# Ledger of designs, part 10: VH-VL binders against Exosome complex component rrp40 (rrp40)

Target 1, 240 residues: Exosome complex component rrp40 (rrp40), of Schizosaccharomyces pombe (o13903)
Amino acid sequence: MAEVEEKGLLSYYFPGERIPDSIISQDGSIRLGPGLVFQKKDREEEIVVSKAGRLHQTGKNAMLIDSRTKRYIPATNDQVIGQIISRFAEGYRVDIGSAHIAQLNALAFENVTRKSRPNLNVGSLVYARVSLADRDMEPELECFDATTGKAAGYGELKNGYMITGLSLSHCRKLILPKNTLLQTLGSYIPFEIAVGMNGRVWVNSENLSTTVLICTAIRNCEFMSDEEQIKYCKDLIKKL
Below, E stands for the ipSAE of ESMFold2; O stands for the ipSAE of OpenDDE; V2 stands for 0.75 times the mean of E and O plus 0.25 times the DockQ between their complexes.

## First folded at step 1 (VH-VL)

Design v9 (framework fv_vedolizumab)
Fold by ESMFold2-Fast, scan of step 1:
Structure v9 (fold): chain C 240 residues (1-240), chain A 119 residues (1-119), chain B 112 residues (1-112)
Amino acid sequence: as target 1 above (240 residues)
Amino acid sequence: QVQLVQSGAEVKKPGASVKVSCKGSGYTFTSYWMHWVRQAPGQRLEWIGEIDPSGGSTNYNQKFKGRVTLTVDISASTAYMELSSLRSEDTAVYYCARELYDSGWFDPWGQGTLVTVSS
Amino acid sequence: DVVMTQSPLSLPVTPGEPASISCRSSQSLLDSEGNTYLSWYLQKPGQSPQLLIYKVSNRFSGVPDRFSGSGSGTDFTLKISRVEAEDVGVYYCMQGTHWPYTFGQGTKVEIK
């Protein structure tokens, strides 16, 4: 039981992987929770992972994939997508999915003065950089590049769709230059994208159908090879 | 059997601090977020905060910010809530509760710890 | 903070009759992914709260099918098709869409 618990705690599974027979109880009725499905192959039943996450087993007869990610831990210079939760005299309090609510000074934008400060509403989305991260303090955000002082894509995000709960590994790959998925999608469809290291991605395109398609591709392509991603995107475009 | 067992009732003077424990059993402690919720006599349930036992990350209700500290002892499968600068308004039953695999579902709950703050 | 308002606050019911509890939020509980984190809890006398319904309409494991949840946006309802003696207690709605998580003030259900 200790060995199975330790393996479930440390083991991370990806969609399409099979749960090893060694950790499946014999002669017991097994109940599968989220992220696991019974799949028949050559008249035999096997347990296959349907979403990424850590394997959880309760006793010997129940298991699931816990796809919950750790709460975002802010790091200086991370790009994040936040949601305004309240206003105060100096700025905004922003939910970035971290332990503490972040602060965004109303003057922390390109070419903003007290006379031209932004007017962000509760519920608005912002793309921001973590300017200060300390374990026991509220993180601080800025909506300009640290070196140039230019917006560089930071600021309010309007007229798009945000997806959340993405793995940090996936977001790190999406932000890299020459990302196969984003290059492939961009060859068919013009769109805007903001990738947050807090597991959030915002997409804006010409219409709702195109935006949904891009979001679907981002969610489903995490564990595909480059060749699989290209084929998947081509198949999705045919449904447009 | 998944179970959360809390420490016993506490009586404190205004200005003191209290530390309540919550021991989990029957599940992998580090795989679920732990929440703290309180209920003053005759009042609604009030969310205090949450902690991820695997990394120690916390998120606190702004009302308690600066006064509440959530911690865990992974080896003992125990979560702790420490509330400082106690006032009479802090008199309440304090609960720990496990969040299941989807956000916002709390099961099980601990049995509750009555904290009484009186002069 | 999102304010959760329940009605009625007190609900005496005759055994075997249906009961209905309303819960309203000060703002929409629909998130960007299409999820609505509205749950219902029952606190029986002398006990901890127990989960009945999650994500508006899904019954938690072991909860009798006489309990059902419905609603969307800002207006939600918990229904008990036939109230039994064991259903006595205080019912709370809770939202998990916006931080901080907030609860309604509770509805006390008791047998006439």
Scores: ipSAE 0.000, ipTM 0.390, lowest interface PAE 21.2, mean pLDDT 81

## First folded at step 2 (VH-VL; framework fv_solitomab_arm2)

Design s4F (from s4 with heavy chain S103F; at its last look DockQ between E and O 0.01; V2 from the best seeds 0.00; counts 0 for: pae E 17.4 > 2, placed apart)
Fold by OpenDDE, look of step 2:
Structure s4F (fold): chain C 240 residues (1-240), chain A 120 residues (1-120), chain B 106 residues (1-106)
Amino acid sequence: as target 1 above (240 residues)
Amino acid sequence: DVQLVQSGAEVKKPGASVKVSCKASGYTFTSYYMHWVRQAPGQGLEWIGYINPSGGSTNYADSVKGRFTITTDKSTSTAYMELSSLRSEDTATYYCARKYYGFGRYFDYWGQGTTVTVSS
Amino acid sequence: DIVLTQSPATLSLSPGERATLSCRASQSVSYMNWYQQKPGKAPKRWIYDASNRATGVPARFSGSGSGTDYSLTINSLEAEDAATYYCQQYSSYPYTFGGGTKVEIK
């Protein structure tokens, strides 16, 4: 399963819409996945969306439309994984897969002062809590626990891989204290995981191959029974 | 320049209703949350609610929930607060306050206040 | 609800003296703000995000704090500083205010 890397503002596209040239890699060979087609209009080649969904980049020169991605509706106190899309003096704009871009104040971290604020780059991943949600405006994020003021795992997610397009139900299952899949995997392989309620999961392990394996397991086990999950994981680990 | 101009003082009896207005100017009305804060005579400030003028979403403090209604008129850039089932404890100066745009979480502009007196 | 306790309730000082106003939260908060209010007038933003002076606020004013403890300091009081100062948290609904500290100049 080709790892879909989310580059930039995940724009939702409708059939017939043109993919902007600015998003298309200039390296010449573009591979179009599902939901994208080449069309010739007025002697110019255009990439046009054939299915409604979000644009994903699966490789340096590969793109597809993911039609299964349900828009996340922010809710207060949800943990989410976001991507920094813009940096300002006072904070960050963060894509959390919702209709609106979220805001993250530069001071919305544990024990942060103006002088000690995290320096996040565009493209950086953050694990954050939705502190304010309004249907009609930009949601606000914080990278600390509301009660304790501690980071509690919130903050920049360095290294690792982000899985996108997971069902919200699957994410909800993953955050449960007793998750068969994660427990089974964890018994064999040490790894870090952040689960967002916005259908995104971040995983980090010792090496890329292991991380990919874990991500694959997370994606594939959504509809498996506990027994099936255990068996699947055992078989998967044998391949390492 | 940003300005918030509120309606004049009101005197009402208990159980009555009153509607206070806050006319905004000098900025894009729909881009900012409008909050309401009240202050009883000689007392501190109490947050009572807000509205998102863009979509009309509202939140209220528990102390006024079910009795107070915040609305907006986009065409006139005016926020309203209707106070119903007035009680003596509702006697206060009511302020509209704009929430700062962007990453800041504070009230950057305030109306001059509207005094509502509830007396028998 | 997050309760903000301000102390002292009243502070009477002479011009040139240093004033320290305290605001304590019942739980850890972010986005602590201070407003200045003079009699018969609306509050004015004064300090935002704990330590930032609003436009037009004199340099003698400073804000500090984190977690549950915040303070506003006036390094050298002037007559014009006579007002009530309110702290306010915007961390969680409802967005509560402190009881205020009245600063009087002798």
Scores: ipSAE 0.054, ipTM 0.615, lowest interface PAE 3.8, mean pLDDT 89
Fold by ESMFold2, look of step 2:
Structure s4F (fold): chain C 240 residues (1-240), chain A 120 residues (1-120), chain B 106 residues (1-106)
Amino acid sequence: as target 1 above (240 residues)
Amino acid sequence: DVQLVQSGAEVKKPGASVKVSCKASGYTFTSYYMHWVRQAPGQGLEWIGYINPSGGSTNYADSVKGRFTITTDKSTSTAYMELSSLRSEDTATYYCARKYYGFGRYFDYWGQGTTVTVSS
Amino acid sequence: DIVLTQSPATLSLSPGERATLSCRASQSVSYMNWYQQKPGKAPKRWIYDASNRATGVPARFSGSGSGTDYSLTINSLEAEDAATYYCQQYSSYPYTFGGGTKVEIK
């Protein structure tokens, strides 16, 4: 006798589909992220999909739908922003949004030794360079400039705020020294920025509200002309 | 090699104006903000303003606002500061400094400094 | 404006000693930079983002701190390290500098 296979985590779901009870943690309250809603059916609550995408579990009690249609494809020497998902004695496993989880050696930092290793926690953000990329292997990362061996801004991204899902074309424009949006914003507001070719951008400034404002500007400007960006920034700054 | 070369020392009377030049070489002038920082004798550093050479946008410290003007000449890769209605408190060494756009956003190259002395 | 208070004002130490320079901010800042200045010279980029050495800075220099408390440490002091060191914040305009710590070699 043959059985139909039940959908699970990382399966693709369409709007209206129910999430199987076998996937749902019964240990405490369930947090629903984007693409999932509670819906009442026959006096019982169930979790249904509201946006097409793949089901991800972000913790034992948290789930979301990832509607992104395209994975980051690592390329050697790309700058990326990663999130530490696990650590071990010799390094870290890092999510960079690629098909494979990336590896970051604990010694891949400027002036680090076995005794002076960085101590990155799960959930921390790092700015790194892809040192090895092959579509069939786990990418490798380094937190130093390949030529100089200096940190050059790579390493832990402390505080601040990260946005995701930016196109590669958008990120390439953001890294340019003459970027109209960043030059215009920078004339009014001091801030730090890290741009990952994996569609992630991190910003830090004097406080979270200003940081989120800058991140919103970056996200909203993708298809604007230079003139539109300048006007948008001026209007946005008036709200400060 | 990045280099910022400033004009020579100036001695002025109170109420006069001074204009200091900062000629940049070794990099694309319009790709970096140019800042001005001053240092009174025996004192620390005070940021006083900047210009974005590509668009001419400026920002000035309150201590000099209304008296301080930063301009550029892109054809010669030169930034200028002009400070009017000089006071004895304006006696200082004035530095131009290039702002790095990357991490740290520090002043990565500085001019040699121009001493402005305001005395009666 | 964010006020940066550096201490001590002057630090006189022998070669090989450890020097620790303090910088306290009047409110939390995201990152702190440090500059080295020798007499008659412009400041030089030294430490950025609290703990990263600029190009050409010797390994004996290290920075640390977060929030309102930052420090610069010179592990084994050398004669060439005699200078004034300034901390600087870039979290909000106006950019502000500390009053400086003058390091002297005995």
Scores: ipSAE 0.000, ipTM 0.419, lowest interface PAE 17.4, mean pLDDT 82
ESMFold2 (binder alone), look of step 2: mean pLDDT 91; pTM 0.917

Design s4L (from s4 with heavy chain S103L; at its last look DockQ between E and O 0.01; V2 from the best seeds 0.00; counts 0 for: pae E 19.7 > 2, placed apart)
Fold by OpenDDE, look of step 2:
Structure s4L (fold): chain C 240 residues (1-240), chain A 120 residues (1-120), chain B 106 residues (1-106)
Amino acid sequence: as target 1 above (240 residues)
Amino acid sequence: DVQLVQSGAEVKKPGASVKVSCKASGYTFTSYYMHWVRQAPGQGLEWIGYINPSGGSTNYADSVKGRFTITTDKSTSTAYMELSSLRSEDTATYYCARKYYGLGRYFDYWGQGTTVTVSS
Amino acid sequence: DIVLTQSPATLSLSPGERATLSCRASQSVSYMNWYQQKPGKAPKRWIYDASNRATGVPARFSGSGSGTDYSLTINSLEAEDAATYYCQQYSSYPYTFGGGTKVEIK
């Protein structure tokens, strides 16, 4: 039986850097994808980065350097994490990682009147739903559930830390009710989380160190099996 | 130069515990898995476990699972193995070995060994 | 567990003779390695991934094999080759060793 080994922390690599053996899977032969090459040094071969980017470890032994950033394409009813970039009379301009800056109406909150509308600052984070998405126009956001009209978790995200650059597939997995990673982490550490379909995740916990730890786990576990995730989390918790 | 230097010989009674150390030098300690292999007197080699110094993850052979614990101290680049509930069958020379993982998978550097004798 | 069976257990030969050591796996394996161990010393990696000589290993040593059958050959034995040689698989946990072949030089 192949034992699950902990995969190292995914990090940004530069050309010429060696991939440490400690972060390489033990199963099967190593398959190198783009950005990685075998280099011979002192009659030994090592895995070296050929392109700058983030290391991704997929499957049992597949690795690649991801140097490409993909933009989020808004879709109606997607939950997204945005950052307020400007304020105007009717609301806010929100960066959601798409080609167009989204708009969030100041009244697009639960039970809001002109007198009671949220006052968000530039730089503030919001958890919102895409209410309108068109390729040729600015996306529109709302901070309430379309069916119930309730906040349902949407709104300003205060404190915490935002992870960016996650794959959409990873985000989709994270929003599942029975997510192994989040359940495992939650069993050890209380935390809040907002998952955006735009490749962003927001985490808040009791302290910054813990928050960073959780974020690290979320980022690093994208390509891990459930068993690997559990093991990884257990080991990570030991650092607290 | 890569070196693995282990602690000295130990003599223990059954049921006792002992902790063996393996000091690594000449390389980035957290970049390589550290394995432990033992050899009973006049016998062959037996893999018993490993640790990833980067994350601290461990695995053990069934023969020692629950009794042996492998740990590391990153600050000193030292791997440890604590042997508890010692049995006569645990009498062996214990080696730490660094794992290379590239095109191949093998133990490229070994400690000099630590003899643990469990006397009845 | 993958069981590695080495044969013969002991091989006694004269200098200059050819030695062939066998390692058979209970199932197909990859990443078969050989280690040389002299009395009172730690094992040394000798052959890795079936057929590659480690740094410093003399050319008279060669490894071959695939699947379940592997061999280490010493062409023209020298006195310094007296040691126990262990095969080891790195395909799956546990990373098992063979029982070893003791090479003695007459």
Scores: ipSAE 0.013, ipTM 0.483, lowest interface PAE 10.8, mean pLDDT 89
Fold by ESMFold2, look of step 2:
Structure s4L (fold): chain C 240 residues (1-240), chain A 120 residues (1-120), chain B 106 residues (1-106)
Amino acid sequence: as target 1 above (240 residues)
Amino acid sequence: DVQLVQSGAEVKKPGASVKVSCKASGYTFTSYYMHWVRQAPGQGLEWIGYINPSGGSTNYADSVKGRFTITTDKSTSTAYMELSSLRSEDTATYYCARKYYGLGRYFDYWGQGTTVTVSS
Amino acid sequence: DIVLTQSPATLSLSPGERATLSCRASQSVSYMNWYQQKPGKAPKRWIYDASNRATGVPARFSGSGSGTDYSLTINSLEAEDAATYYCQQYSSYPYTFGGGTKVEIK
């Protein structure tokens, strides 16, 4: 089985940043959409970002900046949910919604050796901790607690359902020990949850329909009061 | 900026050992794997192993089985290779190379090379 | 191990000519790099991920290919391009290099 690496990266950019040569096709002309301009530097042309946003490839030789979405800004020790984009002999490239694609070393798991490496496929979800956040480097991830070396819930997220686009404020409330929504739901139904500071939440329960209802509740309750959340949860549970 | 500086050329007799150093500067030493690649005179390149300086884990090519050891000294940002029980076929230029961990995963910086000659 | 076979072994051309260097893998790979090496010097990163030029590589260089067949093309050969070019797969350990193609200027 050959390892997979996606050509061209969809990342968030700020004005003034240069688009890496790795995504610039050498086949035919390049067409630039909104947010991108050609700029000369030392008698050579480069493509630079003129408007903050996410780079989208709209055709083989066409690109633009989509400024409608906010990107995640990695911070050391953040818990994040990532999706495996490609795998290599030494590890994985992981999308965490940041400007740069993150790196996860194949040995960055509890009790992993060369002979017992994890086998994460492209598309798999992973719960990880940001081990390095540096503006000059791609973020690095680890699937173990830095002090104990234990997995501590990090690693592949199998099955379940993930929702995205949650605000940081919402995610911070979800990780509180006595979160009203999660405590109320948990008193009625068993489920697993992983909350990423990158606006991603993963839930797994006995079946998909219940899992989707829990995820819907999490998304819909962002601005509800505690009392509203309790009522909403009780009404929702009656539908199970 | 990023620089890898290797120790000087060595002449060894068969059966001896050689230790080559590779001093890194201009970056965080523990953030990148360090690889070793050798090149016999007039021949191509052969990958022979790596070390993860963060945890010390290693991976060695079968061609150097049990004779090759890679170590690091984090305090001096230096990687070492040691090859024991030297044979004439070990005569080569040995390079340390930093592995870029992002897209392409290529060796982005190389040491200047250390020539090891095995002769009586 | 994945064997990379480069051809031709030596390519002798005049300035301005197009050079095409071939690299064939013993099995399908997704991950290929190229390095340039001049005599007495360490190899230099040249093309990564099959088709991307490293910083400082002239636009006349391009890479292409997939599966088992990869190539490096120099559109209009210049005197400074005289070197040996190695392909390198990073799809599995051990990482392996091709035997090299030596490019000479007449």
Scores: ipSAE 0.000, ipTM 0.398, lowest interface PAE 19.7, mean pLDDT 81
ESMFold2 (binder alone), look of step 2: mean pLDDT 91; pTM 0.911

Design s4V (from s4 with heavy chain S103V; at its last look DockQ between E and O 0.01; V2 from the best seeds 0.00; counts 0 for: pae E 18.9 > 2, placed apart)
Fold by OpenDDE, look of step 2:
Structure s4V (fold): chain C 240 residues (1-240), chain A 120 residues (1-120), chain B 106 residues (1-106)
Amino acid sequence: as target 1 above (240 residues)
Amino acid sequence: DVQLVQSGAEVKKPGASVKVSCKASGYTFTSYYMHWVRQAPGQGLEWIGYINPSGGSTNYADSVKGRFTITTDKSTSTAYMELSSLRSEDTATYYCARKYYGVGRYFDYWGQGTTVTVSS
Amino acid sequence: DIVLTQSPATLSLSPGERATLSCRASQSVSYMNWYQQKPGKAPKRWIYDASNRATGVPARFSGSGSGTDYSLTINSLEAEDAATYYCQQYSSYPYTFGGGTKVEIK
């Protein structure tokens, strides 16, 4: 089955990584934008990433690292990972990576009463569903399934690590029931995962090292075939 | 600069074995899959297998499975392919090729090729 | 396996003419690539993801297509364009190549 990937997905780079020569213009007039620097190593010049982000080719001879995460546009029923940025009487303001700050009502949880409402802190992560999305209004979130009224995995995300800046396409793939990467990883390592349609993924495992490893795999496998993903994961697990 | 330099031409008899090498330079060897592609004289290109240099994981085309073995030496950044039980049909130029997996999926760098001739 | 059929097998044209190379897949594919190969040389990446020119590829080259049908076009052929062009898919293993189209310049 042909992998349906969005055309134009740019590779994500971390500081210190070298840009492959294969994607660099060979004509001596390359212009480096933000996030890229020339580094001389062993009398050879190489282009190295100085800021984390996606490589963007703005022209034949121009490249930059775009560290600006494309703003997520909320859509109704999207599952998203948000960060609590403030608390008000009725609930929380949540950053979901959109132009507008979302609102999460304190009662928008399973079986919650005014007396038993969750007490989330600023900085806390939440897995939520977009219940209302309008271009001219602040998005609204709920932490329960719209059909069943049950939590269904929605709620506060504790003790994990959040990956940001993932492509929406990659997130869509990750949420599929038969995701090769997650199945493969899960077969070797127990972990929890929440996938947001807003380019964010939350992972929790037994220890930080394992969590980081899983997160690394998630980032690195975006453009790999299923077979490559399996092989990659197997190799990665050997390092544990 | 990224370079893939392969070993020289080989002439073998049917049933014999040969090992070809592909030395990589100019990049982090373990960060890219190394593939092998062959081309019979006057014919097209045929993918035959790959290795992940990071862990040594391999995959092979059915046409060579069980007879060909791809390995790597990380210390020398060299990929190897051992061709065993050679057949006349294995006569071809063999290329190592690095796979790029950023924007797109393609072979971005190729070795110069190693000609293996199998003749009685 | 995904079979890629290229047509024509050989294309003989004069300098300045337009060349159109076809690659048809037996099933829908993603990540269709084109490679240029000159006699006695290794293939070179030429077009990736159907329509993107590799670094150093002249603007006269263009790629298009989706699903099962892909094409490479050379506007205004030059002598240096004489080569065999192969399409290649990466939707699934095994990777497969087309049979190639040999472009000859008269």
Scores: ipSAE 0.006, ipTM 0.479, lowest interface PAE 12.5, mean pLDDT 89
Fold by ESMFold2, look of step 2:
Structure s4V (fold): chain C 240 residues (1-240), chain A 120 residues (1-120), chain B 106 residues (1-106)
Amino acid sequence: as target 1 above (240 residues)
Amino acid sequence: DVQLVQSGAEVKKPGASVKVSCKASGYTFTSYYMHWVRQAPGQGLEWIGYINPSGGSTNYADSVKGRFTITTDKSTSTAYMELSSLRSEDTATYYCARKYYGVGRYFDYWGQGTTVTVSS
Amino acid sequence: DIVLTQSPATLSLSPGERATLSCRASQSVSYMNWYQQKPGKAPKRWIYDASNRATGVPARFSGSGSGTDYSLTINSLEAEDAATYYCQQYSSYPYTFGGGTKVEIK
């Protein structure tokens, strides 16, 4: 059935729709990614959707439309990056790029009880594991390792920057412990990374410009050889 | 239009069980939690439990725990509540209510209510 | 459990008067909603997240408050506003409702 609620962040938009002022930051300039354009209409500037898809906040003052032609198909035990679209006493509704919005129970964290639960806000990014996948049902997520019960890096992804639209094969290479690009960068730059099988990658480092540069490097290196990646990293370090 | 239609009124004796249906239409049934709220005659509202139709997880209020069961039939978009070992204190109108997933997380649509009377 | 205390229990006013309904929580809550219920009918969504009117709610209704103290105001009371109004918290289970304030029109 069609969406009948007020549209906001993480809602689905069609070309020509206006982004509501209520979700646009009032603090400084805004960076528009793919799928969004400024349009002057009757002496006013507004932000208009140019490609069908879901509105995402990719950084403090940055947003885009996720227009992938194929949605992420949840698979049990996949690691994913989600964005909180709503919160309630039992937990959270989370966008992971699938046909259905995912659910994250407030108790699905390490050492949490009904009285000692996490406080995640709308728009927050979360690193989670798919615990239930069914094409006709909302996927379920957990923020702990299924075997150990430990957080294991799952949970809220604070600060940082997320990129989307990476291929599954690229993400599988990035998640390897000895990935050439990440190992080389890590020897020069302290940073955190989370890789989602839903084509999303999150990076956090000391400052946003470095973080964005690392994200760009990750996207650019998909088809480079190990030798090319090492050279690219060394050239990148000189710029920092 | 979103609509929740409940089964008709029930009169029961103490110790019996009651099963109430709530048929949903006009939305994707598995995308919203279904809650149950009851209201004793002349009194306020009491939350008694929920089910997530997507995963089948439930939560029950202490006042009915052990006697209360919520189930769903996804093929008919119907939620059911069953309350066993009925007591006179269970006399109430029972409402199903859909939980809104957006800002506010309020009960945005309610069934018309099913009156359950427990008396001899 | 979080106890919500509504006052007054009953508020009898003439059309055009201002009505103020109070809801006090036993501890700080993150989220407070209001529902309108007319006799023989199910409650209706009315105010969400303390201050936002649900779709179709007249502009004469406004909500405010935070922490433990919340209120619902009807600026110019109309005959159709006669109902019982309930506050409801959903910050923790069990969800709890206030005892209600019955608004009567003289």
Scores: ipSAE 0.000, ipTM 0.403, lowest interface PAE 18.9, mean pLDDT 82
ESMFold2 (binder alone), look of step 2: mean pLDDT 91; pTM 0.921

